# VHH binders against q8ne09r852to980: the designs that were tried, part 8

Target 1, 129 residues: q8ne09r852to980
Amino acid sequence: KFSDLLNNKLEFEHFRQFLETHSSSMDLMCWTDIEQFRRITYRDRNQRKAKSIYIKNKYLNKKYFFGPNSPASLYQQNQVMHLSGGWGKILHEQLDAPVLVEIQKHVQNRLENVWLPLFLASEQFAARQ

## First folded at step 4 (VHH)

Design v20 (framework vhh_8k46_1)
Fold by ESMFold2-Fast, scan of step 4:
Structure v20 (fold): chain B 129 residues (1-129), chain A 126 residues (1-126)
Amino acid sequence: as target 1 above (129 residues)
Amino acid sequence: AVQLQASGGGFVQPGGSLRLSCAASGFTFSNYAMGWFRQAPGKEREFVSAISDSGGYTYYADSVKGRFTISRDNSKNTVYLQMNSLRAEDTATYYCAAHPWLDEYTYLDSSDYDYWGQGTQVTVSS
């Protein structure tokens, strides 16, 4: 269960290593960066802005979220693009917090439904002692 | 100087409609979420509606859902509140406010809004 894995530091680290071995750590990194953003107090606007810019630059590009290996379908990518105010906003402006939450939802769906089942069936999971 | 100028209020009969406008200047409007709050005489200020900087996300108080619609035009630095099916209980001064980072945890709290307008009076009475 994904929530159980998130609450177990050792299991989370084994999952992270499994994803690295499969060159697929971007989903977990994206999920984690957005989760960190969500935990910054809403009063700490400078830190939230800096974290948002970091997330935007690292993930909201054609190498990941708008690329061929995106966790989101083309339809969902277009919805995020529209909700973000278009490509110009993504490149040059700050991102809305609800947009980041929507992105995290798509990332979490692939982590839970693709990567977690593969991890649990893996030799790395069986040998994780 | 930052200014938010709310307008469009007035007198209307129950069941009528009004459209409020809030024109912004002195800051980068497209980088701010916008909200509407209202305050009736002798009552505390309450949340009405909010819209994200892109316009993609909206929030509404339960009392106005299905009757009010918030929208924005970033090219005109203006946020709007379309109020339909007005009730006597909607009588209040309506204020627009700018939020630097709107989300589901912060949209209700007036203290999380950086800039505030002067307000426009809406009176719903027969």
Scores: ipSAE 0.000, ipTM 0.209, lowest interface PAE 12.4, mean pLDDT 83

Design v21 (framework vhh_8k46_1)
Fold by ESMFold2-Fast, scan of step 4:
Structure v21 (fold): chain B 129 residues (1-129), chain A 126 residues (1-126)
Amino acid sequence: as target 1 above (129 residues)
Amino acid sequence: AVQLQASGGGFVQPGGSLRLSCAASGFTFSNYAMGWFRQAPGKEREFVSAISHSGGYTYYADSVKGRFTISRDNSKNTVYLQMNSLRAEDTATYYCAAHPWLDEYTYLDSSDYDYWGQGTQVTVSS
């Protein structure tokens, strides 16, 4: 179960290593960066802004979220693009917190429904302990 | 200097409509979410509606949902509140405010809004 894995640091690290060996660490990195953003207190506005810009620059581009290996369908990518105010806003302005939460949901769906089942069936999982 | 200038208030009969505007200057408008609050005589200031900096997310108080619509035009540095089907209980001074980072945890709390306008009076009476 994904929530059980997230609460076990050692199991989480094994999952992260599994994804690295499959050149598929971007989903977990994206999920983790957004989770960190969500935990920054709203009163630390400069830190939240900096983290949002970092997430935007790293993930909201054609190499990941708007690319062929996106965790979101084309329809979902278009919804996120619309909610973000279009490509110009994504490139030059900060993103709203609810947009990041929406992105995290798409990332989590692929982690839970594609990568976690593959990890649990892998030799790496069997050999972990 | 930061300035938020609310306008569009006035007298209207029950069932009527008004459109409020809030023109912003002195800060990067497109980086801020915007909200509307109101205060009736003898009442505390209450949340009415808010819109994210991109316009992609909106929030409404239950008392106005379905009747009021918030929108913004970042090219004009202006946020709007379209008020339809007005009721006597909508009578209040309406304030616009700027929020540095709007989300589901902070949109209701007036203390999380950095900049405030002077307000515009709305009176709904027969």
Scores: ipSAE 0.000, ipTM 0.289, lowest interface PAE 11.4, mean pLDDT 84

Design v22 (framework vhh_8k46_1)
Fold by ESMFold2-Fast, scan of step 4:
Structure v22 (fold): chain B 129 residues (1-129), chain A 126 residues (1-126)
Amino acid sequence: as target 1 above (129 residues)
Amino acid sequence: AVQLQASGGGFVQPGGSLRLSCAASGFTFSNYAMGWFRQAPGKEREFVSAISRSGGYTYYADSVKGRFTISRDNSKNTVYLQMNSLRAEDTATYYCAAHPWLDEYTYLDSSDYDYWGQGTQVTVSS
């Protein structure tokens, strides 16, 4: 179901707009940025490192992943903190790629289990063309 | 100057155990993932194991899973490889190497490691 939505450009755009109207675009943005990172070929190391730094700076902060409306529970936030090597490494160093995959799982969980059911039950979904 | 000093190799019988150590100096050890590679005479260098900067993620070649354990101590700037249930096929020179970041696509490729140590020889023979 979620993978079906991701493979349909028009349905994906309707879902994005639904999230935007509910001030909940950050989850989909985070998921998409990490997915783009994962699709960069291993031969493009500089591009992958740059994308990883971008994702870290944009999402791994107190305004999103470590903030009050995080897609991860406090326990899961602490797990990601531990896997990252602590707050100092998050602030000043690059993250290992598996940490980004772990973050994407938490983001996808909220998209699939909270936002997608709300979207499918919405008037916005029913009115889509 | 950057150095990785591998040690702990030697001669053991099949079924025996060895613990390899790799002491790092000249760079910020905690900023690097670490890996172990091995090369037997007449064969290409192959991946053995890797560990993330925090130690939270570990990777193993299929041939060593369940027998080898990688670990690190960032306070001592050292990575370890505990080798149990050794087999004749494990005979090789073992190298430690530093990776600038752990990636699911690059940890297997020796060319993606920035720093390499001198090898330590492991010989498993009856």
Scores: ipSAE 0.026, ipTM 0.427, lowest interface PAE 7.0, mean pLDDT 85

Design v23 (framework vhh_8k46_1)
Fold by ESMFold2-Fast, scan of step 4:
Structure v23 (fold): chain B 129 residues (1-129), chain A 126 residues (1-126)
Amino acid sequence: as target 1 above (129 residues)
Amino acid sequence: AVQLQASGGGFVQPGGSLRLSCAASGFTFSNYAMGWFRQAPGKEREFVSAISGSGSYTYYADSVKGRFTISRDNSKNTVYLQMNSLRAEDTATYYCAAHPWLDEYTYLDSSDYDYWGQGTQVTVSS
């Protein structure tokens, strides 16, 4: 269960290492960066702005979220694009916070339904101690 | 300097309509969510509606759902509140406010809004 893994420090680290060795760290990195954004006090305007820009530049591009290996379907990518106000807003303006939450949901779905089952069946999981 | 100018209030009979406007200056309007709050004499300020910076997310108090519509025009730095089917209970001074990071967990608390306008009075009476 993904929520159980998130609350177990050792298991979370083993999962992170599993993803790293399979060159598939982007989903967990994206999920973690958005989670950190959500935990920044909304009154820390400059910190939230900087974190939002970082997330936008790193993940909301054609190399990841809008690319061929996106955690979101094309339909879901189009929904996120619409909710963001279009590509121009993604490139030049700040994203609404609910858009980041929506992105995190798509990322979490792939972590739970693809990567976690693979991890649990892996030799790395069996060898953990 | 930051400025929010609310306008469009007035006197209207029950069942009538008004459109409020809030013109903003002094900040990057499209990067801020905008909200409307109201306060009747002797009562606490209450949330009415909010709209995200992009305009894609809207929030409404249960008392106004289906009657009020919030919208914004980022090219004009203006947020609007279209008020239909007005009731005596809608009588209040209406304030517009700017929120830096609106989401479903923060839209209700007036203390989370950075900038406030002076307000416009709406009176619904027969």
Scores: ipSAE 0.012, ipTM 0.415, lowest interface PAE 8.3, mean pLDDT 85

Design v24 (framework vhh_8k46_1)
Fold by ESMFold2-Fast, scan of step 4:
Structure v24 (fold): chain B 129 residues (1-129), chain A 126 residues (1-126)
Amino acid sequence: as target 1 above (129 residues)
Amino acid sequence: AVQLQASGGGFVQPGGSLRLSCAASGFTFSNYAMGWFRQAPGKEREFVSAISGSGGWTYYADSVKGRFTISRDNSKNTVYLQMNSLRAEDTATYYCAAHPWLDEYTYLDSSDYDYWGQGTQVTVSS
């Protein structure tokens, strides 16, 4: 079901707007930025590096992924921190691509199991016709 | 200025064990994933194993999974390959290599590895 929404540009835009009106856009923004990173060809190392640094700076901080409103549980946050090589590596060094994929899975879980059900039950979804 | 020095190869009987080491210098080791490749005479170079810069992610070729273990010590700038239950078909020159960004799309392709070490020969025979 979530994959169906991702493949429909109009439905995706309605979901984006729903999240924006609920001040909950960060999950979809994070998912989308990581998805864009994954679609950059691995031969384009400069673009991949720039995108990964952007993602790291925007999401891998105490205001989002390591904060109170994180899509990941405290246990999952600790696992991601361990896989990243610790806080110093997140702040100062290149982060491994598989860590970003793991983060995207946690973000997608909340999008699928919290926000998508709320969207489908919303007035915004009903009014989209 | 970049160097990768592989060592630990030798002669073993089937069922034996060896530990290979690769010492790195000239780059920020923890920023690079490290891989092991091998090449037998008359064959193409093939992937064996890789480990992310943090050590949190590992990949193994199906032929070595459960027998080989890759690890690294970032304080010593060294990656290791522990080889157990060695078979005659493991006979090859083993190379270590550095990868700038290890992921599911690039770990198998030798052309995505930036730096390569000199090989160390492993011979498994009775």
Scores: ipSAE 0.006, ipTM 0.295, lowest interface PAE 10.2, mean pLDDT 84

Design v25 (framework vhh_8k46_1)
Fold by ESMFold2-Fast, scan of step 4:
Structure v25 (fold): chain B 129 residues (1-129), chain A 126 residues (1-126)
Amino acid sequence: as target 1 above (129 residues)
Amino acid sequence: AVQLQASGGGFVQPGGSLRLSCAASGFTFSNYAMGWFRQAPGKEREFVSAISGSGGFTYYADSVKGRFTISRDNSKNTVYLQMNSLRAEDTATYYCAAHPWLDEYTYLDSSDYDYWGQGTQVTVSS
């Protein structure tokens, strides 16, 4: 269960290392950065704005979310692009907070349904005891 | 200075329609979500509808779902509220407000909105 993994620091670290081995660390990093954004009070505007810009620049590009190894299908990528207001808004303006939540759902889906089952069946998971 | 100018209110019969407008100036409009709140005499201000900065996400109070539509034109710095099938209980002063980071946890709370316009009065009576 993904929520159980998130509440255990040691298991979370083993999962992170497993993903690093498979060149899939970006999914967990993206999920974590968006989770941190969601925990910043919206009234802490400068911090929330800075975190949003960081997430936007790191993940909402053709090297990750809009690229060939995206956690989202092409249809879902197009929906997120539409909800974002297009490339102009992504590149030059603040992104709507609900867009980040939508992205996090796609990332979490791949973590839960692709990577977590592979991790649980791996030798790395068995070795942790 | 930040200004939100609401307009479009008036008198209408039950079942009628009105379109409210809120023109914004003094801030980067597309970076703010916009909401509409209303206040009837002797009652607390209540949430009506909100729209994200890009227009991709909208929220509606249960009492107005299916009757009201919120929209925005970022090129004109304006948010709109199309009100159809108006009822006597929709009679109120309608206020537009700007939210710095709209999400499912903050859209209902008027204290989470940074800037407020003057009101525009809507009266629905026979």
Scores: ipSAE 0.012, ipTM 0.430, lowest interface PAE 8.2, mean pLDDT 86

Design v26 (framework vhh_8k46_1)
Fold by ESMFold2-Fast, scan of step 4:
Structure v26 (fold): chain B 129 residues (1-129), chain A 126 residues (1-126)
Amino acid sequence: as target 1 above (129 residues)
Amino acid sequence: AVQLQASGGGFVQPGGSLRLSCAASGFTFSNYAMGWFRQAPGKEREFVSAISGSGGRTYYADSVKGRFTISRDNSKNTVYLQMNSLRAEDTATYYCAAHPWLDEYTYLDSSDYDYWGQGTQVTVSS
């Protein structure tokens, strides 16, 4: 169902709007930024590096992925921390693609199992006609 | 093409009021959150206020909370900033900007805003 949503531009925008009204846009933003990173060819090293640093600075902090509103459990946050090489690497160094893929997995899980069901049951979804 | 046209700036004395407007075109206005940023002479650009696409959520910088009010009219593709009890430190060029996804973690970050207007100057002086 989620993949169907991603391929329908109008439904995607209704879902984005729903998340925005519930102060929960960060999950979709994070998923989309990592998806964009994954589509950059491995030969475009400068673009991939810039995008990975952007994602790291925006999401791998105590306001989102390591905070109380994280899509990942404390156990999963610790697994991502270990994959990243600890706080020093998160704060001061570039992170590898496998770490971003793992983060996207946790973000997608909450989008699919929490936010999408709430959207489908919402008045906003019904009103979309 | 996307355009954001800010207006309503001018000269006011401390304690005065101004209402800024930002007219948007070239995108589906109701699908975007809108924000106001300002840049004072010799200083970095700072967040002022933001409003969600539906108008259901608003955010304010601590320095303007209780004095400024953000609102929008989706039928007119316009966002407004009502500025009351103006102070000398409010002197700045005010910019409007469009945000594709607004929440409590991203409203402060200017890099998360996709489209920017050219600004309108506000000067608060005796």
Scores: ipSAE 0.000, ipTM 0.129, lowest interface PAE 16.8, mean pLDDT 82

Design v27 (framework vhh_8k46_1)
Fold by ESMFold2-Fast, scan of step 4:
Structure v27 (fold): chain B 129 residues (1-129), chain A 126 residues (1-126)
Amino acid sequence: as target 1 above (129 residues)
Amino acid sequence: AVQLQASGGGFVQPGGSLRLSCAASGFTFSNYAMGWFRQAPGKEREFVSAITGSGGYTYYADSVKGRFTISRDNSKNTVYLQMNSLRAEDTATYYCAAHPWLDEYTYLDSSDYDYWGQGTQVTVSS
């Protein structure tokens, strides 16, 4: 259960370390940065804008979200591109806040359906006790 | 410098249609979400619909879902509200407004919109 892992600080840290040893930290980092964005009070516009620009620059590029190891299928990548207003908007302008939530859904799907099952079956998880 | 000019209002029969337009100038239009609000006589302004800067997301008040469609043309700096199946309770002055960063917490609150246009009157009666 991904939600159970999020509510247990120690289990979350074991999962983070597991992903780091597999050079697959980007999904959890992306999910966490978007979650931090979502927890900034909606009245703190400047801080939300700064965080969204940071997320855009770090993850919405061909090295991660639009790359060969993306958490999103090519179809889903094209949907996010369309919702963002295209590459020009992604590279040079402010992105709409709701697009970050869509990205987080795709990242969370891979964390829940690929990485969490691998973690739970791992020697690292067994040894955590 | 910043201006929002709403137009397209008028008199229609119940069940009729109107398309409202809001022409914007004085800011980078595509960087702003746009919304429509309405105010009937003696009532507070209420949210009608909003569209993100890219046009990728739209929001609608429950009372207009399925009847109204919001759209925008960033090349023309204009946002539109297509109103179908109009009812007497849709009678109001309609205002367009610009939002600097639209999200699920702020799209309903008129105080979170930075710029407001002059209204256009819509009257639905037999």
Scores: ipSAE 0.011, ipTM 0.397, lowest interface PAE 8.9, mean pLDDT 85

Design v28 (framework vhh_8k46_1)
Fold by ESMFold2-Fast, scan of step 4:
Structure v28 (fold): chain B 129 residues (1-129), chain A 126 residues (1-126)
Amino acid sequence: as target 1 above (129 residues)
Amino acid sequence: AVQLQASGGGFVQPGGSLRLSCAASGFTFSNYAMGWFRQAPGKEREFVSAISGTGGYTYYADSVKGRFTISRDNSKNTVYLQMNSLRAEDTATYYCAAHPWLDEYTYLDSSDYDYWGQGTQVTVSS
């Protein structure tokens, strides 16, 4: 179960290494960066803004979230685009925090339904302590 | 200077409707989430509803879900609260407020809103 993996640091590290060996680390990195954003104390507005801009620049582009290997379908990409206020706001303005939560849901879906089953069936999982 | 001007309050009977408006100036309206809070006599300010800068996300207090609708028109720098099926318990002064970074941790806390309007009184009585 994904929530069980998140609560076990050793299992999480084995999963991270599994994704890294398959050149598929972007989903977990995106999920983790958004989770770190969500854990920043809401009083630290400058830190939260900096983290959200980092996430926007790294993931909300045609190389990942709006690209051919996106964790989101075209329909879901268009929904995120709409919720963001359009491409101009993604490129030039601050995003609303709920948009990041929505993106994290799509990323988590692929981690749970594609990558986690592959990991659990892998030799790397079997060889773990 | 930043200004939020709330209007549209008044007297209505239970079951009636009112639409509140909050006109904003002095900042880039679309970059701010907007919220409505209310305060009844002898009570602390309580959250009513909020809307993200783009209008894509809305939040409602449980007591108003299904009866109130928040909306905004960024071309007019205005946020609205449509209040239907009003109850005596909705009697309060209603305040609009601007939030620089709306999220699940901050939308309920009035201290996280940077700018506030003067308020408009809503009285629901037979």
Scores: ipSAE 0.000, ipTM 0.237, lowest interface PAE 11.6, mean pLDDT 83

Design v29 (framework vhh_8k46_1)
Fold by ESMFold2-Fast, scan of step 4:
Structure v29 (fold): chain B 129 residues (1-129), chain A 126 residues (1-126)
Amino acid sequence: as target 1 above (129 residues)
Amino acid sequence: AVQLQASGGGFVQPGGSLRLSCAASGFTFSNYAMGWFRQAPGKEREFVSAISGSGYYTYYADSVKGRFTISRDNSKNTVYLQMNSLRAEDTATYYCAAHPWLDEYTYLDSSDYDYWGQGTQVTVSS
């Protein structure tokens, strides 16, 4: 189960290495960066702002979330764009925190339903002992 | 300087309606979520409603859900609270407040709101 993997640091590291070997690290990186954002205390505003800018610049662009290899369908991309207030708000303003949660759900869906099954069936997983 | 100016309060009979407004200045309005809180005499301040910076996410206290509607106009730097089917227990001073990072973990806690308006009195009685 994905939640079990997240709870085990060593197994999480094996999964990360598996994804790197397959040039598919962006989903796990995106999930982790959003998780870190969610765990920054509200009172650390400068850190929270810096992390949100980092996430927007790295993931909310046509090379990843709004691109051909997105974890979200075109319909879901359009929903996130609408909830974000359009490109102007994505590029120049702070995103509502719930939008990042929605993005993380789409990323987690591909991690759970595509990458985790492949990892569990892999030689890398079998050799992890 | 940051300023929040609430208005629209008044006297109304049970079953009536009022629309409160809160005009904001001194900060980038669309980057802040906005909330309404109320305080009746001798009671603690309680959450009423909140709206995200984009306007797409709204939160309501159970006691007002279905009766009150929060909205905002970012072009006018204003948040609104439409209050319908008013009851005597809605009598309170209503305050607007600005929240920098509204989410499901922080919207209820008044201490997580940075800026507060002076308030507007709503009195519901026959």
Scores: ipSAE 0.012, ipTM 0.382, lowest interface PAE 8.5, mean pLDDT 85

Design v3 (framework vhh_8k46_1)
Fold by ESMFold2-Fast, scan of step 4:
Structure v3 (fold): chain B 129 residues (1-129), chain A 126 residues (1-126)
Amino acid sequence: as target 1 above (129 residues)
Amino acid sequence: AVQLQASGGGFVQPGGSLRLSCAASGFTFDDYAMGWFRQAPGKEREFVSAISGSGGYTYYADSVKGRFTISRDNSKNTVYLQMNSLRAEDTATYYCAAHPWLDEYTYLDSSDYDYWGQGTQVTVSS
């Protein structure tokens, strides 16, 4: 369970290192940045806006979320694109807050169902201390 | 200066329809979510509907779900409220408002909306 791993600092660090050796750090980075956004109180509108713009610029591009190694299927990418108001909105305007929650769900799905099982079966997991 | 101009109100019989418009100027319209609130005489202002900046997310008060539809045209800096199957209890002054960051925690609270327009009166009576 991903939530169990989140409650153990040492195991989380071993998972992070495992992802780094597999060039898959972007999933955990994206999940963490969106989680930080969600922790900013809704009353702190200026900080929420700044964090959302940062997340948009870092992840919502052809190098990650809309690229060949996206955590989302092409269908899911198109849904996020539609919910965002299209490519022009993503490139030049601010994103709606619920879009980030949707993106985090796709990222968490791959972390839980692809990377975590691979980590648990890995030699790196067996050798962890 | 920021301006929100609501229009389209009027008199209509129960079961009728009206389309409200809110024309915005003086801010980057696409960066703001837009909402509609209403106030009947002697009552507090209540939430009706809201739409995200992209138009991808909409919120509705339970009392209007299935009857009202919110939409926006960002090329015209305008938000619309299509009101169908109108009832006597829909009688109110309708206000449009702009929200900087719409989500499930803030859409109901009028204090989280930065800019407010002048109202347009809707009267539903036989």
Scores: ipSAE 0.011, ipTM 0.320, lowest interface PAE 9.4, mean pLDDT 84

Design v30 (framework vhh_8k46_1)
Fold by ESMFold2-Fast, scan of step 4:
Structure v30 (fold): chain B 129 residues (1-129), chain A 126 residues (1-126)
Amino acid sequence: as target 1 above (129 residues)
Amino acid sequence: AVQLQASGGGFVQPGGSLRLSCAASGFTFSNYAMGWFRQAPGKEREFVSTISGSGGYTYYADSVKGRFTISRDNSKNTVYLQMNSLRAEDTATYYCAAHPWLDEYTYLDSSDYDYWGQGTQVTVSS
């Protein structure tokens, strides 16, 4: 289970290495960056804003979330765009927390339903002891 | 030390209204998102509504949108659920719960919540 993996630092590191060897690290990086944003306290307004802009610039572009290897379908990409206030808002403004949460759900879905099953069936997982 | 006390349940006829309250103590209330969940006999616990620590973000289950309103008073350490246009299918034990994350994230799953109150029973019947 993905939540069990997150609670075990050694297992998480094995999963991270598995993804790197398969050139598929972007999903885990995106998930982790959004998780870090969600853990920043309300008191740190400047830190939350900076992290939100960083995530937007790194992932909400044609190289990842709106690109051919996106974790989201075209329909889901359009839903995220609607939540964001359109492409102009994505390009020029920070993203609100509900938008980042929605993005993280799509990323987590591919991690749980594509990458985690492949990891658990892999020789890397079997040999991890 | 942490306590969540739900109240305001009772018997009401279809079309009626009730307001549930959840009084919290033992933690910094404004640092917690608060949620309402319900469980009918023989069913699993389901999400009803949630409100962020600041009160700036609210989310509702589709089955209650337009009928229920969640609100909070951080000065009183209390979260409320105003239930209007009640239906027989709203009959359930209602639980309040607290989540420790300090952001606007939507907390829809009961497993996300750290602290739970005792339930308050709502029965909608003629």
Scores: ipSAE 0.000, ipTM 0.103, lowest interface PAE 17.3, mean pLDDT 80

Design v31 (framework vhh_8k46_1)
Fold by ESMFold2-Fast, scan of step 4:
Structure v31 (fold): chain B 129 residues (1-129), chain A 126 residues (1-126)
Amino acid sequence: as target 1 above (129 residues)
Amino acid sequence: AVQLQASGGGFVQPGGSLRLSCAASGFTFSNYAMGWFRQAPGKEREFVSAISGSGGYTWYADSVKGRFTISRDNSKNTVYLQMNSLRAEDTATYYCAAHPWLDEYTYLDSSDYDYWGQGTQVTVSS
């Protein structure tokens, strides 16, 4: 279960390494960066703003979230685009916090339903110690 | 200096409509969520509605859901509250306020809003 994996640092590290060997680290990186953003209190405005800009620049582009290997379907990508206020807002302005949570849900869905089952069935999982 | 100028209030009969406007200056409007709060005489300030910086997310108090619509025009630095099917209990001074990081955890708490306007009076009476 993904929540069990998140609560065990050793298992989480094995999963991270598994994703690296399959050139599929971006989903876990994106999930983790958004989780860190969510843990910053809203009163820490400078840290929250910096983390939001970092996430936007790293993930909300045609190389990942709006690209062919996105964790979101084209329909879901279009929903996120509209919720974000369009492409100009994404490129030049600060994103709304709920958009990041919505993105994290799509990323988590692929981690739970595609990558985690593959990891659990892998020789890397069986050989872990 | 930061300014929020609310307008559009007035006298209206039950079942009537009003549109409130709040013009903002002195900050990057599109980076702030905007909220409307109201206060009736002798009562605490109550949340009415909020809209995210992009306009992609909106929130409404249960008492106004389906009757009020919040919107914004970032090119004009203005947020609007369209009030339909007005009731006597909607009588209050309406305030607009700016929130730096609006989400499902902070939109209800007036103390989380940085900047406040002067207010505009809405009176619903026969």
Scores: ipSAE 0.013, ipTM 0.421, lowest interface PAE 8.6, mean pLDDT 85

